# Miniprotein binders against p73408: the designs that were tried, part 9

Target 1, 371 residues: p73408
Amino acid sequence: MRQILIAPDSFKGTLSAGEVCQIALDVLAPEFDCVAHPLADGGEGTLEAIANNLDGQWQTVRVQGPLPDQTVDACYLWLPQEETAVIEMARASGLPLVPVGEHNPEIATSYGTGELITHAARRGAKQIQLAIGGSATNDAGLGLLMALGWQFLDSQGQSVGWGGQALGKVAEIIPPVLNAFPQVTVLCDVTNPFYGANGAAQVYAPQKGADPAMVQRLDQGLRHFARVVREFDGFEINFPRAGAAGGMGGGVAWALETKIESGFTAIAKLTQLEQAMAGCDLVITGEGCFDHQSPQGKVVGGVLELAKKINKPAIIVAGQCQLSQTVLPNVLKIFSLVGPDMPLEKALQHPQTALKKRLVQVKQYLIQSQN

## First folded at step 17 (miniprotein)

Design ee1
Fold by OpenDDE base, look of step 19:
Structure ee1 (fold): chain B 371 residues (1-371), chain A 109 residues (1-109)
Amino acid sequence: as target 1 above (371 residues)
Amino acid sequence: SDEVEELARQIRYLAKLIFYIARYLRRRGDKDAADKLRELAYRIRDLAEKFEETGNPEYLKQVAELVEEVAELIDEVLEKAEKTGDPRLARFAEQLAEFIEELAERLEK
């Protein structure tokens, strides 16, 4: 009996990675011995994907929401064996938490994310994985850092307050003395610099409710903050990935002396994907990206690279996969959910049915290949 | 290794704290002390980066030497802060001294 690793990403907007795994198990078992290994990119569904792979404990904390007058009950994942907390900033400081019509990246704060980090540290975390997708904020992580004890003062020695509006007011930085504070790893797949034409404000602030004038103010704020940081310790915060989550990538990396890592790489390491894959004969991976986004940096791309590295054959089951089999020698076959028998609209309306139909074909293919 | 990365991170964070004190002293007019501490902070940070990249324990020895020099300067800063009635600086200097002591113990292992 062939052992199969099922290591999909989420089908964004339709199926979680866990749901994909369950459907695959339902179709492929008992004919094949299947191991589910749901993956994520550090975006939405990251906590759920990890919780499906590792014994985790959900922690619920009441924290500051993205708006000043808002409190939210935010969950993060505690992994007691790994002494690791996995935090999604979107649970505390995320765009979906902001009421319709109140999106304002000049006001929105990351403070609640810092409270989650503080809670995890007090819980005994040695490592904190911080997923920073889906932010409502453009505050460069100032709110988060303030929750950790950082002070940012204006020219009058007063606190600059919260939100992207605070950035341009920073004149003095006071770091806390943090003894035995856990390593915070920022998970991010974007390459945007801190400021400028491709920076945090110019690229992401519009989707957070910024008009063109606000975008300019936010970008100037980021530029100002970058100058203050440079004057403080000579650090250049305008590096690739620093613009992630409205500059939080840069702000947290600078302040906490940490690195920004690929979400996939971090999750693959945390969930021991390589070890799981090594124990299997075949890998089935897939994603629901209907868009022709580069396989580079994505879950499917990462899985295929790993499979190639350890000489495992792979099958791709994707919504729309334009990857040519010629480019990926270890890929046995690509199955697209969308096809002549399944129009895109129908696949979007009935993702479970569409996936099941393709997995039946995968099953048939695998049975035929063994004969 | 995770241990190398963690230790390097802590050393870089120490440098950040030293940068703060250096900046504080400069604003107070203690230019010589500020310049010396800022120099030491840059050197410590550079060594931490080299240590992280190479894992060479020789960089840790060099860090340890500089940390001793910093510790002496911080003691002087603390004494001055107490004498001049700057409780904010005194408290920070005390906390930094404790941080240095804890880090020094790790650097010796």
Scores: ipSAE 0.870, ipTM 0.961, lowest interface PAE 0.5, mean pLDDT 92
Fold by ESMFold2, fold request of step 22:
Structure ee1 (fold): chain B 371 residues (1-371), chain A 109 residues (1-109)
Amino acid sequence: as target 1 above (371 residues)
Amino acid sequence: SDEVEELARQIRYLAKLIFYIARYLRRRGDKDAADKLRELAYRIRDLAEKFEETGNPEYLKQVAELVEEVAELIDEVLEKAEKTGDPRLARFAEQLAEFIEELAERLEK
């Protein structure tokens, strides 16, 4: 009669969060009443985890790609009951869309991501969850904002154009009149500021194709844009997380009056994880972490914090995990897939078998705790 | 709540639109109108933040008073823009007046 919430992350590279849940249901369900609640942190498996928890409709839209001459078919998840769209920037403006040898953040545009947002708004979205990982761009979201009707003009009154090259040219910003526009939440876990030694350009532009001279120009462009924003309405755009996705964090947060949230927090709210957990007696969570030992990741940590908050015991099933009283105050027991009877190589070769073996041990533990 | 957050964000966006038109007026030499609008924009934004943080509807009453003052100034801006033949300013002022009317209706609820 014990109800168990199964709320894992994916075991990256081996098992999706949904597969982990199904294996747990198969092992535990004859003796225990289990509720599957697969999760993600805004990265791999995010839209899948949401689609597994909520009734959604995939939308495919032909939009502007990262390169000016490029169009792409990009999809997002529409959740009509929640009046919410979940959009991954990388599907329209991502680095993988750029052919090898053509990476250039001074040219790459976020315009297509803005087109996805516009499509979702016309669909009736009241909320947009915007995951911004994997971008090709360093344009501070200017392309995205132009697709929404923003104008960025140079000193001659002409459009500054697309890409990171445009940032240093901005002299006038003209916002569109956007009544009833969806609330956009930016999903981000990096903490880089807008500009500077740890900023968007210095840290991430090289991986997007910038040589040292281009990095310097991009960073100066971001500094210039920050000055223009400060002159506009006094807003200080150089805050932690503002540098995410080539300045997208700061640009969108300022322009659309929105916040940047962690991916896990947003997904947990959207899927109503707290309500699901309150209805159960115990939580089982887990993550892969096969390659090295670490404290819990974003999903496991978030689940454990919530479980402690509402006084629910928790069990962890992970690829490898090191116990820590500081990190794991509300955990009854940790089961590691890798151990003396299941070496790392074997666990990676047969992850379903390794997980099943440990879940049988979890089942035995739970049966003993009922007596 | 989601309704509190959405309304607060809409009010902050109104302030952004007011900041723009204030800057436009200052560049055209109307420094007194620009300064008044910019001060109102700061106050409106501050009240929206307090409303979002507390949920206290008294902050919305204060916003409504400032929005009424902004509406009067925007009507004057629209009349001046039409008289002087500034179609960009006239269009923006007209759209902003509509935004203000819709927001004022929500604030009375």
Scores: ipSAE 0.816, ipTM 0.945, lowest interface PAE 0.5, mean pLDDT 89
Fold by ESMFold2, look of step 20:
Structure ee1 (fold): chain B 371 residues (1-371), chain A 109 residues (1-109)
Amino acid sequence: as target 1 above (371 residues)
Amino acid sequence: SDEVEELARQIRYLAKLIFYIARYLRRRGDKDAADKLRELAYRIRDLAEKFEETGNPEYLKQVAELVEEVAELIDEVLEKAEKTGDPRLARFAEQLAEFIEELAERLEK
């Protein structure tokens, strides 16, 4: 057992996935050869994790921000060998870009994200991985689509404008003739439908600045848009995941005839996780779950499922993980950063030290198991 | 495969363009052309889904037959739009005809 794949998520709020990998490399050498494969689930750190695994070029584009009079410099990752762009919508249309007193999903637009997609397409992208977490918007992707050449007109033949307020005005949809346009895959981890009690507006618009009256108007707008889409081509836009990012999941999937995938699945495919794992004798994965009651994270779960599939043993290193060894028979051992010798408060204050201590124990375990 | 998925997506997008032009024609009173195009769009989209699900090239042959029928209707729409002075319809129909021609070449492969 000589070559070990280090395939972690970040340790929430303490260590990036890349930092976890570097500590493991430092501790396990020279006795073990480690291969770093930092991962993410489509949220924060996704572009950086991919950049650690693949040869990419950061592209900075001046685009429309979420507020109508706002311009931002947004970056995405261009992977020329893969003919793929990876775009985080939050960098152009994200809630952090909006000043606290100005949060308003009825006016916030996704137009700048569409400008990033257009830029990537002109650079030669054949595939676009679009991470949609952290949005400021509830416009069903109308802004994004308008940047791609779509027109959404009211009953008087005029543009409906930007923002969630526009959804209820749509009477006519005019698609552009898009030849050789790249396949856009939406990276989505939530299952919320387009509208309704569990839909985009009811569940997510409040954190984007909507009061109860605005939530109702936004939900009504989404319902109206869904009806217009059904009249257009019979498509039922109110499906699971469609409500992600203020309805962007549904809007983009419908308009561009594209797919929605989990963030982990898309990142694992793009970075060739299975191939990397097949070349190793064992995989170490982990996450910063410091709450004993927390469910297993998407990255750890996905890595363990893959390891089981290709018959690779696994070790888990986590902040404080629920015990599931008997449910996952290929897991050799679980190491928790928090324990009698490392109380929670100390582990949070000194996460690098806590992780290093547990990785030394992993090293000792592996040496003993080779006898 | 990725090639199957990409081609199926392009065929579904063709159907979306056909749905639009059919809806445009209905609003302007060309009900017979609108009905024919809308029915073809539904059939094309259904075949694209079956092709993506199975990878069976027989579905592409069926799509190609429907695409040829659509191309003939779009040429008629373009000619009428130019004679009646509807430049918006003429421009869209011309762009759609070009899209159809490129897709038809790909379907023969």
Scores: ipSAE 0.838, ipTM 0.945, lowest interface PAE 0.5, mean pLDDT 89

Design ee1
Fold by ESMFold2, look of step 21:
Structure ee1 (fold): chain B 371 residues (1-371), chain A 109 residues (1-109)
Amino acid sequence: as target 1 above (371 residues)
Amino acid sequence: SDEVEELARQIRYLAKLIFYIARYLRRRGDKDAADKLRELAYRIRDLAEKFEETGNPEYLKQVAELVEEVAELIDEVLEKAEKTGDPRLARFAEQLAEFIEELAERLEK
């Protein structure tokens, strides 16, 4: 009898990774023993995926929201056995927390995310996995760092304040003495640099509410801050991935002397994906993404790479798939939710039905090949 | 390993604190102490990176030697801060000395 690992990403906008797993378990039983291992790449759904895999304790903390006059109750996941906290910045500093018509990355602050980090450190975390997707901010992490005790002063010796507007004012940086501080790893899969044509402001600030004039001001602020950092300790902050989350990638990596890591790699290690996969005969993975960049460090790509490494066959179930079995020899078959019997509009309106239909076909395929 | 990575990060953070105090001293006109501390910060950061990349404990021995030199310079900074009545510098130097002592204990293995 086959034991099958169900290791999907979410089908963004339609189904969580946990929902995908549940549908697969329901469809494939009782003919197959299935093990659910929902995954994420460091973006939406990361805490939930980890909570489905590990015995964690949700921590709720009242913190500063993205707007200066806003407080929020934000939660993170504490994993006491792993001495690790997993924090999604979007829960404290995310774009969904900002009311419609009030989106403004020049004033939005990451301060509340810093407050979550402080709480996790006090609780005993040795490691913090910081997922930075969905941010409302373009402040290079200045708010976060201020919550940790950093001071950023203007030429008059006054605090520069919060938000992307503060970046261009920085004249002096005063680091706190942080002795026993946890290792913060930023989870990021985008490669955008800190500033410039492909930088944080130009590429992402419009989605956060910036008009073209604001985009230019934010990019100039990031350039100024990069110069101040270079003068401070010679560090070149304008490196690939530094522009993630409005410059948070670069700001945190520089200030806390930490790394930016693939979200999938960090989550796979934390949830022991390799061990789970080694115990199964077959892996089913999938995603709902229609972007041809989906295999680059993404959940599906990472699962397939691991499956190949330890000689496990794989099946892919996806919304639309660009991959060919000829370039992925350990992939037995690829099932697309969208097809002649399930046009795109219908699949998006009825995603559970579309997924169930394809998983029935997966079951039929596996029964046929069982002999 | 996680231990190598975490120790390397702490050493790089020490360098960051040294960069700050070097810049502070330069603004106050102590260019010789500032230049020396800045040079040591660059060397310490470079050694931390090499240690993280290789896991080679020889780099930690070199860090320990530079940390001793930094500690002596910080003692001199404290003396100057008390003499000139600079409480901000004195507080930072005392905190940095504590950081250095904790790091030195970790470097003993």
Scores: ipSAE 0.829, ipTM 0.943, lowest interface PAE 0.5, mean pLDDT 89
Fold by OpenDDE base, look of step 21:
Structure ee1 (fold): chain B 371 residues (1-371), chain A 109 residues (1-109)
Amino acid sequence: as target 1 above (371 residues)
Amino acid sequence: SDEVEELARQIRYLAKLIFYIARYLRRRGDKDAADKLRELAYRIRDLAEKFEETGNPEYLKQVAELVEEVAELIDEVLEKAEKTGDPRLARFAEQLAEFIEELAERLEK
């Protein structure tokens, strides 16, 4: 074995992908040539994962926060070689930025995310990767689009304002003339439509502070907006993934004529995961919980599919494993942090120690396999 | 290719701008111009989608022909807006004309 690729997801709530890589390097690099390639799904830690793989420059911009009276210092990642900006909407318009007790998706705005996009465009971005996880908003991206110069007017010709409350008031849409504006790719892993029983409001507004009555109002707002869009240009905004981030997926895709991609796929392309994996003999991947759904999606599933495609063996290091090794033909072995020697509670309290212990076992396994 | 996707995106965005002007004109009572521009916007968008799917440059030639027709209509809209004292429409028409010129240059390459 000449080279090992270490390409984990985050262990949600315990370790970042970068931390997992560092611990793996500390254990394995004395004996093996190792390359760290931390991955993400477009959620939390996406910027950090990309920054660890590519030469990036952190940009800090003071922008509108999720609430009308808030300003935040939001960071995004500038990749000068790729002329690409990577933006997490959660840095400007995210749920964690809203104080406890003030969660209100009727008021929360995505305007600050649009300011980040504008800043990146002015800096010379040719492409913008927009991760839309962790939103506080259900405004269909209206705030974001307003920051880009879009106007949404009511029946009286006045601006509809901000938040999910604005959606039901839209009567007129005025697009800006945008010359040489960068391509914005929306990153999301959800398949929710724009409105309805599985739509943005019904599924995600409750976790953003919506009561049942508010959910109904927000869903009606999304339905109204969808009708106005259809009347505007015939576009049907109620498609799979459109409901992401309170309808931002649909709103941005429609307004900017862009595509929605999976976070893993976009990050894997941007960080050249296939090329990195092709240069290695083995891939080590992992996540916090490897279950029956893991092989079919997200980061670990994507890594395993790619490894299978290019005929690379894989090892999985998981926080918990509910699958037998026999399910995945290219997987050599699965290591679980939790075991007889490491109870779940202890692994959660000391994730670094638990991971290190399993990586020592991975090391031993690899040494024995070479003999 | 990335180039095909980018050009298709720009053409679809042009169609979006034309949809706006068409709606504006309809509200102003210029139904014939509005209907014509709306038709052209749908045709341009459809061609952009076909171009993105196939990469066939013949669709770009067809787009270029329709864009020329749009440009003429936008010049008429601009002249009318100036004569009637509608500075908002005039400004948008001017910006759209510039956008069309820039796009036309890319369609010829």
Scores: ipSAE 0.873, ipTM 0.961, lowest interface PAE 0.5, mean pLDDT 93
Fold by ESMFold2, fold request of step 22:
Order: C-alpha cells, then structure tokens, then sequence
Structure ee1 (fold): chain B 371 residues (1-371), chain A 109 residues (1-109)
C-alpha cells in the first residue's frame, strides 16, 4: 500500500477532524505516505475542515446576533479561487450564542446570517454554501431574507418583525429585485418537513427553548407562512428538508430559488474528495461515536460509499464500533478506541493517546498485510 | 452545469418577481393584467425547471418568447402606474423591466 488518504469526521467533544488527521500522519509516517483530508457534514467544524483542505481567507463581520439587541463578531470562509463563501449560520444565529436561560425561538432572528451573505456577495462570491446546523431560530429564514431586502408585512402594512412570532403575522411578501446574486446552497442532513408532527417546531424547537405552548404557536406560524407562500406562487414549502434550522431550509430554498444539499455531499464536492481518494491505495476514516447506540455517521458512511464506488479499501477508526466488516465488504478492518486496554473513561480523558494507540495498531496491521 | 443551474435560478427568480406584481395588481383591482402575468409566471417557472433538468436550449427559446410578453405587460403597468400616481408600483415595474432586459440579453447567448 503506497498512499493512504486520512478522511475522518471530528471525534466530537474530543478531537477535531484536523487533529485526527495530524495524529494519523504522525503515527503512520514515514512507513506510509499519508494525505490529510479532514471532513465534516455541514455541522460543527465545517469551516475548519474546508480551511484545512483549501486556500481560504477568514472574514470576520460584526452582525446581528440571535437576540434582538445582541451583536456578534461572526466569521465565514472566503475561497477566492473557487469564488465561493462558506457560511455557518450558527456563528451568527446559533444556539451557543444565546446566554443560558435566554433561549427563545419566538424572538431569535436569523438576520445576522443574512448580513454574512450580503458581505460575501459584495466580496465577489458567485456561490455560497450555507451550513444551517446549530441554529437558535424558528423564523423560516425571515430574518435572513429581510437582511437581503425582503419585506414581510402584516395586514396593517407594518413589518412583522423578527423571530418565530412573526410567521403567523405575514400577509404580504415583497421580494427585492436581485440582479446578480450568488447561488446559495443550503447544507442540510435532516429530512424534516416544514411543519407538522415531524416538522421544525415539533421536533427541534424544544431544544431551542420552546415549551409545549410555544411549540404549538411556532408550528401554527409555519403552517400560516406555508399558506401565504402557496398563495404567492403556488409553491409547496412543506417538503423533505424544509424544516431544517427552524424552517430555514424551506424559506431560503423558496425565496432564493436555490437547492438544499447534503452537507457531506457538498463538502466532499468542494474539497474534491473523490479525486483525492482516486489517487490513494487505501482510505482511513473515522468518527468519535463514543455512545455505542449510534449508527455510522454521515461522514463515515459517505466516505465508505464513495470508496466502494471507486473500489478502494477502507479502514474505520471509531470511538466505539457498531458495524461488522461483513456488512461493509470494502472495509478491511474496524478499530475501536474503546476496548479492554482503553476503557471509555480513559479514552474520553485522553483522546489523543487513545487514538494514537489504535493508529499504531492500524500501522502494524498494514505492515503485516504487505507480507 | 453550474451555468445551467445559475441561469435556471435567475429565470425562476424572474417568475417570483412576476408573481409579486401580479398579486399587487389583483389587490388593486386590475384582475385581467394580474391573471395574464400570473399565468406567464407559472409557464416561465415550469420552463426553467425543464431547462435545468435537461439542458435543452429549446426551453430557453420558449422562455425568451414569454419574457417578451411579460416585458410588454410591464411597460403597460408602468405607464398606468405613472398615470394613476402609484409610485411603489412604478418603481418596482421599472426595476423589473431592467431585470427583464438584462435577462433577455443573456438568453440570446
């Protein structure tokens, strides 16, 4: 085996995807020629993973935070060669930005994310990859759209304001005349529809601070907005993925006439994962997954499917392993950080040591298989 | 290709602007103009989707024909808005007319 592609997700809570790659490079060299290709699925670590793969420029912009009187310094990644900006909405409109005890999706706004998009457009972006995980909001992207020049008016001709509370008030939608505007692709890994039992409010608003009465009001607001959109241009906004990020998936896709794409798929395309994998003899991928109850993650699954497609063997390194090698025929071996010599508690306390130990075993396995 | 997708999106966005002005006209009692524009918007959006799915430039030719129809209706709307003193409609119609002219040039390429 001549060249190994190291293409992991982060080990969430312990190691970034870049750190996993660096440890693998350190352990496997010089015996193996390794290429780092850290990945993400559109959630945490997405900008950092892309920055490790491509020559990008961090842009910091002071924007509106999720709470109405809050401003934040939010960053996005500008990729001048690709004429592309990569924006994580959570950096401007994310739940971590909301102080403990102040979570309220009826008031939280996505306006700051729209300000990042505006900045990227003025920077010259032709394409924007918008990762929408970790949001604080349930406003269907109304705040974002207002920052782009959209107006949402109530029956009295007044602005509906910000937050999920605004959705039920919308009576008139006024689009801006946008001539040259970048393609905004929404990155999303969930399939929840806009409203209903499996919709944005019912499934996700509780973790954003909604009590049951608020969840019902938010869902009713989403239903009302869906009706207004249907009356506007006949579009059925209650489709799979539309409910992501409090309805952001549906709102942006409808308003900006753009697409929703899997986070892994978009990142793999942007970083040219297939081309990198085609140049290797073997792929090592992995994820934290220290809770034994999880199925394989989106990154690991996506890497393995691609490896199978182009006939490349793979090794999995994970916090705890759920899968057998016989279920995944292109997988040579699965290594778990947790085991008899590395109990869960020790692995969580010393994740770099645990990973290094298993990668030494991967190295030994690979050397032995050459004979 | 990226050019196909970007052009299709621009055409769909034109349809969105037409849907807005059609709704505006209907609320102000101009039912006939509203109905014509709304029908054209539906057809333009449908053709844009077919163009994006197939890459077939014949759909762009059909879009171009409908865009010319829309341009004529928007000119009439603008004249009426100026005559009756509706500055919001007049401004939107002016902006839409400019959008249409830029798109029409791109469709000829």
Amino acid sequence: as target 1 above (371 residues)
Amino acid sequence: SDEVEELARQIRYLAKLIFYIARYLRRRGDKDAADKLRELAYRIRDLAEKFEETGNPEYLKQVAELVEEVAELIDEVLEKAEKTGDPRLARFAEQLAEFIEELAERLEK
Scores: ipSAE 0.834, ipTM 0.945, lowest interface PAE 0.5, mean pLDDT 90

